# Designs tried in a protein design chat: VHH binders against q9lxz3. Part 2

Target 1, 367 residues: q9lxz3
Amino acid sequence: MVTRRRSKKKKKTKRKKQSSKEKEKYQTFINLPCDLLQLVISRLPLKDNIRASAVCKTWHEACVSLRVIHTSPWLIYFSKTDDSYELYDPSMQKNCNLHFPELSGFRVCYSKDGWLLMYNPNSYQLLFFNPFTRDCVPMPTLWMAYDQRMAFSCAPTSTSCLLFTVTSVTWNYITIKTYFANAKEWKTSVFKNRLQRNFNTFEQIVFSNGVFYCLTNTGCLALFDPSLNYWNVLPGRPPKRPGSNGCFMTEHQGEIFLIYMYRHMNPTVLKLDLTSFEWAERKTLGGLTIYASALSSESRAEQQKQSGIWNCLCLSVFHGFKRTCIYYKVDEESEVCFKWKKQNPYENIWIMPPLNLIDLPLFDHRI

## First folded at step 21 (VHH)

Design a3
Fold by OpenDDE, fold request of step 22:
Structure a3 (fold): chain B 367 residues (1-367), chain A 122 residues (1-122)
Amino acid sequence: as target 1 above (367 residues)
Amino acid sequence: QVQLVETGGGLVQPGGSLRLSCTASGFTFSSYAMSWVRQAPGKGLEWLSGIYSSGGETDYADSVKGRFTISRDNAKNTLYLQMNSLQPDDTAVYFCARETGSDYLEFIFDYWGQGTQVTVSS
């Protein structure tokens, strides 16, 4: 009888000691220095970040703070053959396949503030689409040429959301159309054409501080102020860049950047002087990371120089039968990127994910 | 909502006359200068004539000067274009347009109608 009691006590003590050692091990992770904790959390996928946020208050705060700070744009790929979409998160290097049958026949026109502007060339239908929530905001139809560019000012959830496009350029006149969110009709404005006579098309459009900036393929910059119903062609031209195979224009906190790409040269960066409206060459991106696509580009200020994502151009690439992106460092010491090829502008676009990714139906929340 | 509706277009023989009308709604018509513009097939927009808000001052393109007359009735919110001595080259879609008062740019329009077709043919 005595021998059975000793065995049960030893098993209980070993279980308690293991449980206490496991608890002690967990306690040791709770006391991580804040910098190390942030480093660890920064490397966690979103799913694990969410799990980590449940560990303790300190971890929760760290997890939430890093979710907000490090939201990089995502890349959306558009299939040429079917109604399939692929989302790519560069931070996690993960792909997600999405199906949007409601967007059958649509092509992308622009992206901003987590929304896509989509156009159907057969029906002339335009809509805002949020790929994360599947929300759709329709608008009046508009015929658009294949190479016609369009931009919008902010999310369509805002009453201040404005769409902008140039519908025609003739010898004497330019025609602009604007659409306010929830308006019944497009507004049409006609201005005297003051562009160069060799004008072909607008290639890039960005919105900054209430104004649309439009770059032509010939390097002319024009602006449209919707509030004043004012159009002007600016005198400044970027320096001639022979051999360029493409360009990206982006806005960041009121500053406008233009990046020229080359096959055999490093990218050149220009910054617009908003006083003189002249382009000044820059050696770097000023600490920015630019996520560039043909129709629209996103910019982010990187908080941590140590991440290696400083002064970088992020570009869509196809590698090993996978759609992904690369970070190209833009500085004086950077190697020439010989692999850059002009892509179909409608094949991919950068989009900002929502801050609260946890609530997105795209992510199987089945923890 | 601002609306401009053109009427009076049609088929006319060379040397004939037409009178176009534009009915405005959704804004104070008498406060705005108005213009007529046209677009011929395969051609750009062409400014034809303008009239100030008070109806006192008018302007014409050289191409239509002496043949076309712009007028307005502010009480009826209507703009008119009398077209005389019409020629085949006058075949186009005709639009009325509201002028935006800007000293900086010539011929700024912020609204226009759907247009009315004018065809001059034998």
Scores: ipSAE 0.000, ipTM 0.230, lowest interface PAE 15.1, mean pLDDT 83
Fold by ESMFold2, fold request of step 22:
Structure a3 (fold): chain B 367 residues (1-367), chain A 122 residues (1-122)
Amino acid sequence: as target 1 above (367 residues)
Amino acid sequence: QVQLVETGGGLVQPGGSLRLSCTASGFTFSSYAMSWVRQAPGKGLEWLSGIYSSGGETDYADSVKGRFTISRDNAKNTLYLQMNSLQPDDTAVYFCARETGSDYLEFIFDYWGQGTQVTVSS
């Protein structure tokens, strides 16, 4: 069992004694006007930005502002062989190898707001884990099938956090389990099965504007509104394409996107019309970058100039490539195709790092 | 399991040269066409060069033609890319890629290496 670990603010003591020359440089740098400081700091990698932010309030404000602009989602690779975890920042081409004994025997379910939802299929334990703070929030146990998906609405530190899963689909009924923050046990709700193909599996779940959107492997879209305890199957279906093998679904600022990957073609991007619930094809992501993984995806609306990444689909490289990813430019024809092959969904997931990392063990190195 | 491992990347000054290697295992290397593909930060994939399974035919993207040379040694299961006259915009991660089930260049790849970083700057 893992207890919740409070984030403790730690004083920075610096491991090495500073020389007189080092302290002189440090003091001179502190005296720079804020605009010039921001220019200098913009050239630092994340690790050095974190070190610089510990100097004083002026530096902290400058470093934090630039850190937010430059920080992208990170890709976590999971290895069962040696319990190692590799975090990769695609915008900086930087990698961290970590060990989380708290997660022994767990597989990932979902990622949102800097938190992972983790499940142990042997003990039926569920916990939220923040890999940046190492905080754990245990949840009531629940049995889950191997292909069962679970999502959550926001960080478990919020009183509004809600977990959602579909536990059973029978010919006549669909069974949903939810867990609201600080509840004693799971709530079970049973609804008439309205899916046209009654043996569908749900492969994509996103939370947007208070509701969960669930997509089946056959393209059926369902909605669960927890405030109304309401379930229904929506009318829209994505167009079929020859050779389609799975998809990714994500949410950004209330908009729902679906991306189909074909092994010989550029990806097809669809946007859900929230009035008609029909899918409309898009020739561009409009500056939105989608960081796609099988269980959950991240998105950012960043400009090319600010992040070096914009208007693309970011995917891990096949074959256990744990350090890097590839980018597909959706609105460009390409001489290069990636033969999409479904990966084990538990091998990797995207996560957004927090704004302030100065007290986190994530950046500690072994010598 | 199919494995492709790139080596030979690093830091080089503008105008310099590098030679990349890609060691293949887990498949019959001599039966597949191979390519080099790169990805600059924040950019999409760019195909650079390809070579038929026999090594007899090669092809190059216009952006690297005359500067880069692809070759292979089927006895050593190794693909090479000689890169000359490197410029700052050649800075990228370089990937070795296998063509899908073909000894021809079809520009459809099913297996990729982890990539090697090439940085051209002072």
Scores: ipSAE 0.005, ipTM 0.395, lowest interface PAE 9.9, mean pLDDT 73
Fold by ESMFold2, fold request of step 22:
Structure a3 (fold): chain B 367 residues (1-367), chain A 122 residues (1-122)
Amino acid sequence: as target 1 above (367 residues)
Amino acid sequence: QVQLVETGGGLVQPGGSLRLSCTASGFTFSSYAMSWVRQAPGKGLEWLSGIYSSGGETDYADSVKGRFTISRDNAKNTLYLQMNSLQPDDTAVYFCARETGSDYLEFIFDYWGQGTQVTVSS
């Protein structure tokens, strides 16, 4: 049997430097053409990619570039019974069990840039947590209602990091709280309520192009621009078939995608036209894969068609003692009816791992 | 809690054989029809085979009929797929799925396994 950690570092083609009589005497495998080197290292799992990057400068640059292109989000599962966590890497189909006692009593709010925003509903504590480095960045306390959503704009290590939530919606007004990195306190802003009166809650928040887009459970889309302290409800509603039991929203390269899930039909894909603010149905995700979780989702564009992971929803599935995922192809009429089951929103979330994962003390590839 | 665990995947040469297993727990296995479903790279979900709760009736997609054999052992709560004459186009993740019915196939699945990778390559 082949070991899971050792794949291969096969040479497909050589580029040989000139003869031993010359000043330059190099190994032929180091001189592989760039295209062939990229093909070879594209077949390596992350562990072996990191090992290969130590060979020479040329290999290091190629390996790091391919990590960015091929890096997949990881799925984190939160146990209900203790503070244990399962990290699942879908590219390797590998689970890792971890324990973070510093997160006792916390639930997840949002994930972005390798960071989790965590909230303790008993103490009203907020903190950022990086599960890969174990770094914590505490934030000022804030009371949050049940099912209130909170998002952030970028990693808390940036001076540009901004937290955003809608704290109150009444007949006449809407109240927004923001926190800019290193501010003394939360900023409260009040705006006229311009939402239709059949609205209950905001269920999806994404940050894109300097603004927060907020989707209600009734399909209204609102925009908050923090640089202008400006709030408005955008025109148009996404087309939504009866019987929708959930949705996911994500941003990719400035474009906003919305996926509606159903019990009795295949998911629908919608793209926001940022000039007209109308939603357009798409038959496909194109080269994009959406890693869907209830509070925030990740997206990835396929750079090489050979991987086979493109134009998919990546959804968590139950596997008893371990959680995994399934890839649902969006651009084909499926013979198989995928029965989506709504999940507890705090049970799992996607997160992007750092490119230098093997260098972190949390992960050891030695056995 | 319902659990379906697939095993038996791996790398095989063209023309080779593999036997997949799916161990079920957390429900009365003998009360449900079961199916195998696969997803090849870059393709949608494809139903392969189904078997009634008693094991008395089976059905197959045309693409695998004669090459694949579904069976079940209700005493062991285990579903099997014997795959013969494998070709590169059979490369996929293979899923065990629970049907909503016991003695008919509706192709509506409410619980899935994690999937097992089958790779057919020289």
Scores: ipSAE 0.000, ipTM 0.247, lowest interface PAE 13.9, mean pLDDT 75

Design a3
Fold by OpenDDE, fold request of step 22:
Structure a3 (fold): chain B 367 residues (1-367), chain A 122 residues (1-122)
Amino acid sequence: as target 1 above (367 residues)
Amino acid sequence: QVQLVETGGGLVQPGGSLRLSCTASGFTFSSYAMSWVRQAPGKGLEWLSGIYSSGGETDYADSVKGRFTISRDNAKNTLYLQMNSLQPDDTAVYFCARETGSDYLEFIFDYWGQGTQVTVSS
């Protein structure tokens, strides 16, 4: 019985090497090199930056990082006719429309530390408003003249925030009103009027080192110390009457500057000597960039920017017959040619943007 | 906020007339004296006319006396300048200005309008 051993020929199944499908790495926008992403994002308007931040984590980080770079003041345009607001970054030449129906009937009075002081002449309501967060901080009502100037010392989120205004100037007396944050009422102080008889109006008010400085349109400077409840008229006068138009007073780290510009003249910069209280002309800003409007000013020590807009004046002015903003290099005695939107110098104000422009729901995405 | 808006400027022939208007807002118009000033090409600012708050007292520069008339309507917050017998030398930008201070001799103004162009040519 010859058991025929059937030799099972093992068919060597040729394992076809599955050609590694080269996963075509579709370069998705998600995988953009960081440098390119930053470049793209840097060119986006704020609205698009916000949109871009929603794409992915990497984009979000890049967008936020670029938002923090906005260290320069922004300009808010406000219309008296349609309650429209526009935010403009001059450094980036970016615009954003803002809609604040809650501010209907209000006018802008002052700006500091990213907050606006708002006043309603019909209801006599005052409030602090943050245009970036839409936070409102109300305060007691106060009747004010339409041209009455007001200032505050710091953000209303601080308990040290103090609002200041001169409510009345008579032949014999000056009446000052102050309001501390979260106070129930205004504090009234009355002082003897020591101003010159030809006193007109207070045009500029700045806060510096616990003191409010008030400049008249005739160039008289007065100070109010809230802590001492002290009022004094200072002896110093600028060499020329600054007037109301094209006159700006600003404070930077305890230093006070006066800028005045006549319609057809270059701006003059004066610095206050805090010892003698005399004004001295400055031919240099010492690295400062000053952003000034009729209602508010901001000052920054800025490093050299690619835009060339540093160590200069940025003024909302009547230049000749034009209503515009100008860049002026004080040290070079030259105006930097820049095309600004035609604007009313009285319908804009400088404001410091927040360091972290988080998802500001306030930007009307309807554009 | 204080605003002054001039209107009514334009092109006119010699001997013609124009009426300028200035609408004021953001302050108590009736409490302020108002003036018209102009600036011709290559020339300085020239004061033309002023009117006191009550509207009763007016003043004119010699250059326009007898030809121009300043008036105001406090109810409408409007300042007017009627210009008659216009000449080529009257070509300028015309501005409405709010007067401040007690010394009107120095013509101190705190607020100005944007101006309106007046051109007198044949």
Scores: ipSAE 0.014, ipTM 0.337, lowest interface PAE 8.1, mean pLDDT 84
Fold by OpenDDE, fold request of step 22:
Structure a3 (fold): chain B 367 residues (1-367), chain A 122 residues (1-122)
Amino acid sequence: as target 1 above (367 residues)
Amino acid sequence: QVQLVETGGGLVQPGGSLRLSCTASGFTFSSYAMSWVRQAPGKGLEWLSGIYSSGGETDYADSVKGRFTISRDNAKNTLYLQMNSLQPDDTAVYFCARETGSDYLEFIFDYWGQGTQVTVSS
């Protein structure tokens, strides 16, 4: 009985050497720190922002978030020769050409809350125009002098929108006209003239907390309260140094600022004390950036100190063949800007873009 | 016709003083702000000082602040520049200029005198 020794074949367990595939950490830009991602996205034009938003959820959220934050004013240039308009985004340093045949013969009067006040000197037509949506809101006709200034209180989409202008200044009387949204006619108010008799033209108008503030070329400040139908000339005069070649007045959150420009000196910044109605000189803009144009100026509190746009005056300039803007730091260390030239007040104006830039017909949506 | 005539220039030693005068005619002097400017050889025009028409407001370039004093006598239609502590770098032709109230002029000044030579040399 031959006991067949069953040879137990030792199954050699081949230890599969797991080749450590070096996961080449493809540093996918997907894992960028949020701050860096935001920085990159903030520099993308809208078209590229939209493209970037398709990359991933994180990028999408960042892109959308930054689209809403475009709080920087844009500059509109008005052609003298044709119905062409140039829109300039200072943040992207990009220009786009626009055509508004509906504004043929019109000149700009004022800008606020993303709207333009436009006037046709031939037809005496006034209208609000939104260059981003091409919406138009007409109002009753009014004859205006070439140097006559006009302002409005808020967007015409609001029922509280009020237009204001001084139509006549005589030796004895000042005539004011106001127009309320949806009114049929202009309201006329006449007040005794208490202005200084020599060289009084209104050059700056701002609206703040229900009141229109009007600055003359001589530095006289007047206020008009529409609710009270009250007119007053304030006694305080802004300190104006010799050699001033222009000024800008702006309102920011109830505060009124006046900037005097000089050819050979640094600009001076003044803030109005609303209690005493005296002007106080400021060394800085208090963290504001002022986008200045002859007819109206926009002010922004810059939340991001890192942008270098802190305490800046932004001015339209023509450099070579390109229209652009410059940022002038308003501080004690600021150098004199010798190259600033006063421009035709009707050639350009700052305007606030809409929060949702995606809706701008201006951008070729041809992704 | 608007005329501005500068006088008082000359040769002075370093540390010396000069008083320039500008006599205005052909316009209401008291209604205009006035300035002094200078041009050194091979250099551009430099603004030095300005005085407002009313109220006595004055301003100075940093280069001359504390050394130069601008004043005016409206009754005499005369603008003055007192220059103290003169230095060789102050050598230039000095001009009085009328400031323009026009917002559309490229130049702040619309009328100038012929100038007066100031030379500061040992």
Scores: ipSAE 0.014, ipTM 0.329, lowest interface PAE 7.9, mean pLDDT 83
Fold by ESMFold2, fold request of step 22:
Structure a3 (fold): chain B 367 residues (1-367), chain A 122 residues (1-122)
Amino acid sequence: as target 1 above (367 residues)
Amino acid sequence: QVQLVETGGGLVQPGGSLRLSCTASGFTFSSYAMSWVRQAPGKGLEWLSGIYSSGGETDYADSVKGRFTISRDNAKNTLYLQMNSLQPDDTAVYFCARETGSDYLEFIFDYWGQGTQVTVSS
């Protein structure tokens, strides 16, 4: 079970029951001093910010000026010993250690859109967890092998959320299971196996433009289109195998990037050519910042160059003697380490905080 | 650092059985397809059997189909070959091999064990 933060539920006011007290309250908000109005508006989610901007000219100007607050991804680490997790914001160099015993025995399967897909291998329980809001959304159970990967298309709060995994690979067939939000059960699909027989595990999965891209441990890329129920193996391969210590894959605006290390080399960034399905090495990120971790990666383009972290790879723990996170500038072939030394790459994950920061547990001590 | 260690070989009479084990270390065993390969005296390498990383499908050379059974225990990082109805022609050194890929005509192996001797004689 999930412990949900109880939101303040405002009863929807019926049109017929509007009162003069509501109009008095509305007039009071219109006349707020600018500084107080800015504090209120800065705490609104984007949807409410947009609605508030229609109130009057003063509110419109305040809402627009506060609407473009950028947040950086945070690191999360799950302790193995005391059922706690730690959140770290590298841009502010602050952290918070939280205890959530309901996640005892769970491991992370995938990360996207501020949500973690969590799996307990002893109970076969599967759930979504948002470490910022502490919301938990249970999913139907499914047995998973230790090396089996699972991914999802978007936040579980969306009715379009789709879970995807490859459950078996035989010489002749690949079996895929999907779960669409509000379905009764997992859907099973079987396709001809078009992979070579050896190395039949998937290391990375990303969702982009309605399809799942699946990278094998040999560098073979497969595609699953859920709308067509279509599976195929794409022809291109990276010039080197992904390697054991750091294969990261991410998507940005329809483009697929692969970041890997081969032995003790600098990270290599590849971009998939969606016409030929060949991989091409990139010597620059062109203003793109990629936050890479073993189970999923986040990305952003920083056109204003205001954040201090831009145009680089932000890598979680990677292979070698360094057991810490780095910022790596591809075009300079340089790196900067920071003090976040945690073991095991699968337990150091970038995750995007929600734009509505006032709802974070860090600002409410009663959670 | 990749190591494959075969055990379970020995001398057996015709018609007998042996079970070979291959203990793997230095890599994620569950991520790789594995094979058994043998080399009889004076002969080249002969592929015998392969198993996918999941353990879900197996394949066998015609020379051993029906007599040999490949299996794996990913929790113990161990590959097995159960050999039944052994005959003198099965005398060979048996190797555990990690598959790296396949050519269209051949399997490609990047790491091998040291081998274990199986001798079938009266």
Scores: ipSAE 0.000, ipTM 0.128, lowest interface PAE 20.4, mean pLDDT 72

## First folded at step 23 (VHH)

Design h22
Fold by ESMFold2, look of step 24:
Structure h22 (fold): chain B 367 residues (1-367), chain A 122 residues (1-122)
Amino acid sequence: as target 1 above (367 residues)
Amino acid sequence: QVQLVETGGGLVQPGGSLRLSCTASGFTFSSYYMNWVRQAPGKGLEWLSGITGEGGRTSYADSVKGRFTISRDNAKNTLYLQMNSLQPDDTAVYFCARETGTWYTEYSFDYWGQGTQVTVSS
């Protein structure tokens, strides 16, 4: 039996009287010291953490407090045939299929901080959607020409949330629209193009330290500083080779990374030097884990090696003519493949679940 | 103007062989990875095989590995698919497809040929 220490007690409902030995056993279990409880809980996968949080108030508080460190991104996929979406947690290998008919006709434009930016090109409606809480935050309508990319700086629940899009690129001009939270309308700014080629499209956008960094299909890097209303095209360019299957760009603590994908070679990771705007190859992630997909990327530094997914690239791409989601360790040049049968890996999107998973309407936590 | 033209399709008996050709023009052929894709009657598109620009690496779908061989002749701007041991379920329209040279696209192929019909029947 466990050594007893003073802790918070939770009175349990009893159906029939139990022996004193059995009652003493249960009381000893719920009175574990906080330090020992945290050690035990820190070793649990998310599924078991959720189960443990239903034991008593003391366990609930400890489980929720530790859960944030060990939570990893999920994948989301929107069905093309009906109004459903699928959520998948790779760490627990658990699927959840849900219906949301109100999003019929919408497509995903960007994903960050657990939110999706959704656009209906027929009605020009724009909204944020959280697939875990099912909250929708409508935005002012936006007319866009061509296949334009949007981004946002942070969750729409923040008063500092800023939406950004390049609505048109002509030979002479670039038109940028921004929307700051609680504004009445979009702000439009027009700048001289300054791109060296006649036509560019923007493939990757990240927000870091108050500015948007925009990478074009030709490898040009531009920035937009919304506080200064300033646009410029920067001289640095990542190496580009014919046959690249695409790239992903992500941000972690002010550092910007680019991941090149090749259909027949291992991925290449580059880091941007923010003073020279030159790209340097990284041959190790140094404990950083990057989750990348076509419309979003998430990153985290591994604070503890207990998460099971650490120090790797988690990609949803076509690699070597295989449709797969992979976990790739750059320093070991090894991979573990995950294949969603009947799922297009280009349409899988990484999304971070909220901190309070146990209280979500999607999860039953009855005791 | 990018152009891809497939030839070599036709009627063949089960167990037979065909060689498909795809002649490319309007771009630097050797700079692009090339692919073969087919569409059987009433079915979706099925990727079959791909080859690098220099021809040093090839890949095949499991359904055709060991029976089909992709190759290219960069001097003639021509992509080939040698198809052996053909069976009735190989009946389809066969397309030559150029892999995109961009960083990202939904389908990875930006230009397609018109397709050539292959019919396997006794």
Scores: ipSAE 0.000, ipTM 0.208, lowest interface PAE 10.8, mean pLDDT 72
Fold by OpenDDE, look of step 24:
Formats: structure tokens, sequence, C-alpha cells
Structure h22 (fold): chain B 367 residues (1-367), chain A 122 residues (1-122)
């Protein structure tokens, strides 16, 4: 009885090793945590922020949210050697280089309302230039002396824009030229010189409430009312401490401030009393920050005490090879932090950026 | 002491010519941009012409362009204004003025002469 051992063929079930292709989740930059994305975007210059905003919706939102509403003036540095401009945002401590070949040979004269007044000493051309939009508004030609100051009342896009300059000061007479928006020519007015007889030059000019305030190098303040064609030299001089090596004059909401700089002490701030026309020293700016440059100065009311930028004077400084700003506190407890040095007045100027900076050609992707 | 002294003014008939001179002293004349300006009776000061320190560049107001020529002799410390085709409207006191061309000076025109009278009349 031959017991046929049935050899049970063990079916080797080939377990197909499903190689779990671990989908290497390519961690695309798209999946960055929001905080990290914001951190990265916060480090981008505005130009690159704009570029980054085109990547995706998430990036766009992050970029827009981090776009600082530029509420503070920017500093423009003018190259001596080329037609390059350097924009500095003190709030972000960022620089942007710009090139304006159309301004070759031009120097800056004044800045207000986001516009530069530019002058070519070789061709005697005068124009308004918006560095953000690259718009140009040509003016009638005018010969200007090297140290001649000029100011304007508001943006040249306004029909109320008025240019003002003192073209000559002689022993007997002062000659003023004004240009009203859309005028064909300069208006010339001559007045008796009532300034002190020591070769006064105008160093600072500001416009406020229809009047040009003109400060001489000797501290005399003169007023010109274009509407009345009236010129007057105010009696008195601002109290000047010995050792002053420069000054800035600025306007804020109808108030006129004068800042004296010193080599060995903190700046002193004076406010003009518009009733008595006397200067009074101020220990506080009432929450203002003044951005001062030799040709023109800007002022801002700072809403946030938290930024530490309150009652401050902001000045351009060159430290080594780095252009930056310094802040002087205008209070009783202020200590001398920096020794002020007089700079080339045409080297830099403060300018107000537009609110819609993102939409401006300056940041157009073509550059 | 810086001094500027204008000479050469006088009475001239319409169409005539005059040459004004300004003698400078008390400073390095060749280092400064110099200008001619004028003041007519009852009018403001009018810039007429300027010249660089070395005399390489000149500029003119439209009112005098083609008629007036500015020049300088630095060896003599003298500025000149050749005026041709004079008209009655050119009647004025003419001044020589020094322009500050340095970053360190706070003056546009820091020195003026006493002026010289030019009268153009028939």
Amino acid sequence: as target 1 above (367 residues)
Amino acid sequence: QVQLVETGGGLVQPGGSLRLSCTASGFTFSSYYMNWVRQAPGKGLEWLSGITGEGGRTSYADSVKGRFTISRDNAKNTLYLQMNSLQPDDTAVYFCARETGTWYTEYSFDYWGQGTQVTVSS
C-alpha cells in the first residue's frame, strides 16, 4: 500500500513589494510657513518685493502686507561722477540705485511734494523732475549763481505752483524772480535792500501759507508775498549760539522751524512766532521728525511713539563708505551723539515718496 | 581787502560802443567766476554775462547776446565788457560781481563794485 505523499506545491505568493514611491514632496517655496515667507519677503527691496508678488497668490498677499506705506521721506544721493542716483529709505534702511541719463549735467536746487527742481549750469535749463515717475516739466531758462537758492510752493502739477528765487542782492536793491505755473516768462520784482550791509546771501527758503520765508547767512529773515508783490525784512535775528556751523529751515502746517547745527553740541531748534516774528527756542518738536538737508527739509508728524522716531532731527551722514542717516533727539536729555560736519549742499536731498510707490515706473520690471 | 572797481562808462550815442573794465584786487582773480550785471533806473538788477576763472567759458543774457562780449585778463586782474550796438534801453549802472564757486562759501555774489554809469542817448 504505497502511500502517495501528495507534495503540496507551496504557491510562493510573490508579494509585489509595492515600492511606495515616497512622493518626495518637493517642498516648493510655495509651502513655506507664512512667518518664514514674511521674514524672507521683509528682507527684499521693494523692487524684488514686487517681483515676488507675481509668484503666486500667497506670495502676493505676503508681499503686499509687508509693503510699508512709505510715510517717511527718502534721501536721494547725487553722484558726482555719473548720472546715478541713490535712493535711501531710512525706515527700511534700504538703498536703491537709479540712473537718469536725462539729467546729465543737472544739479538739484529744491525738493517738495515728491518733485525735484533741477538745474543745468551749462545750459541754464531748469526743470521739475519726479524721480518716481520720471516725469519732467521744463521751465523757462534762468541763469543761476552757484550758491543761489530757489524754492517752489507745491507740485508743478498744480496750477498754483510758484517758483521763487533771489537773483541779486546789491547794496541798494534786491531782485526777485518768480514763475507762476503756465506763465510764459519770469516775473521780475525789485525791492530796496533793507538787509544789513554785510553781503547777505540767502541760504534757506521755505514756502508757507502763500509766503516765501528767506533766511540769510547772517540770520536775517525776509518775507516775500507773491500775491501782494511785497518784500519785507523782519527785525531781529534768531538767537544763535556760538559755534554754529550750519542751519536748516523747515515748514510744518504753517509753522516755521529753524535748526542750528554745531560741531560740539546738539542742534538747537527755534520756532518762529508768526505774531511777533520772534524766534523762540524749542525743547520739543511736538512729535515731529524733521528730515533736514541743505537745500530743503521735510517734516513729518509721527503717529507711533513706538518707533522711537519722535521729536527727532534726521540727517544724512557718510560714515566710511556707507551712506546712512543719524537721528538727533530734540529734548532736554539729549546727549551729543555725533559731531556735525557741513556737507556739499548738492550731494543729497530729502524727497517725499508717493503713496502708490508700487505702481510707479521706477519699479517697472524692465529695469 | 577784496575790491572791484568798474571804469569805462559814459555817454554814448545809439549804435555806439563802449568797453567797460573792472579791476580786481585782494583775491586770486583767476580762481573766480566773474559777472557783469546792470541796473536801469526804476528797474531791477539784470544779469548780463559771466565768465569762468580761466576764461574758457562765457555766458550771456538774451538781451545782450551778440552785442556784448565778456573777457578777462588774469595777468592784469581785469574783467572786460565790450558793448556794441548800444541802445537807449542799455542805459544803466553796470556792476562787476564776483561769484563764489566753492562749496565752502555761502555767497553767490559776494563782492560788487561801485558801478559805472552808461547812458545811451541821442
Scores: ipSAE 0.000, ipTM 0.231, lowest interface PAE 13.5, mean pLDDT 81

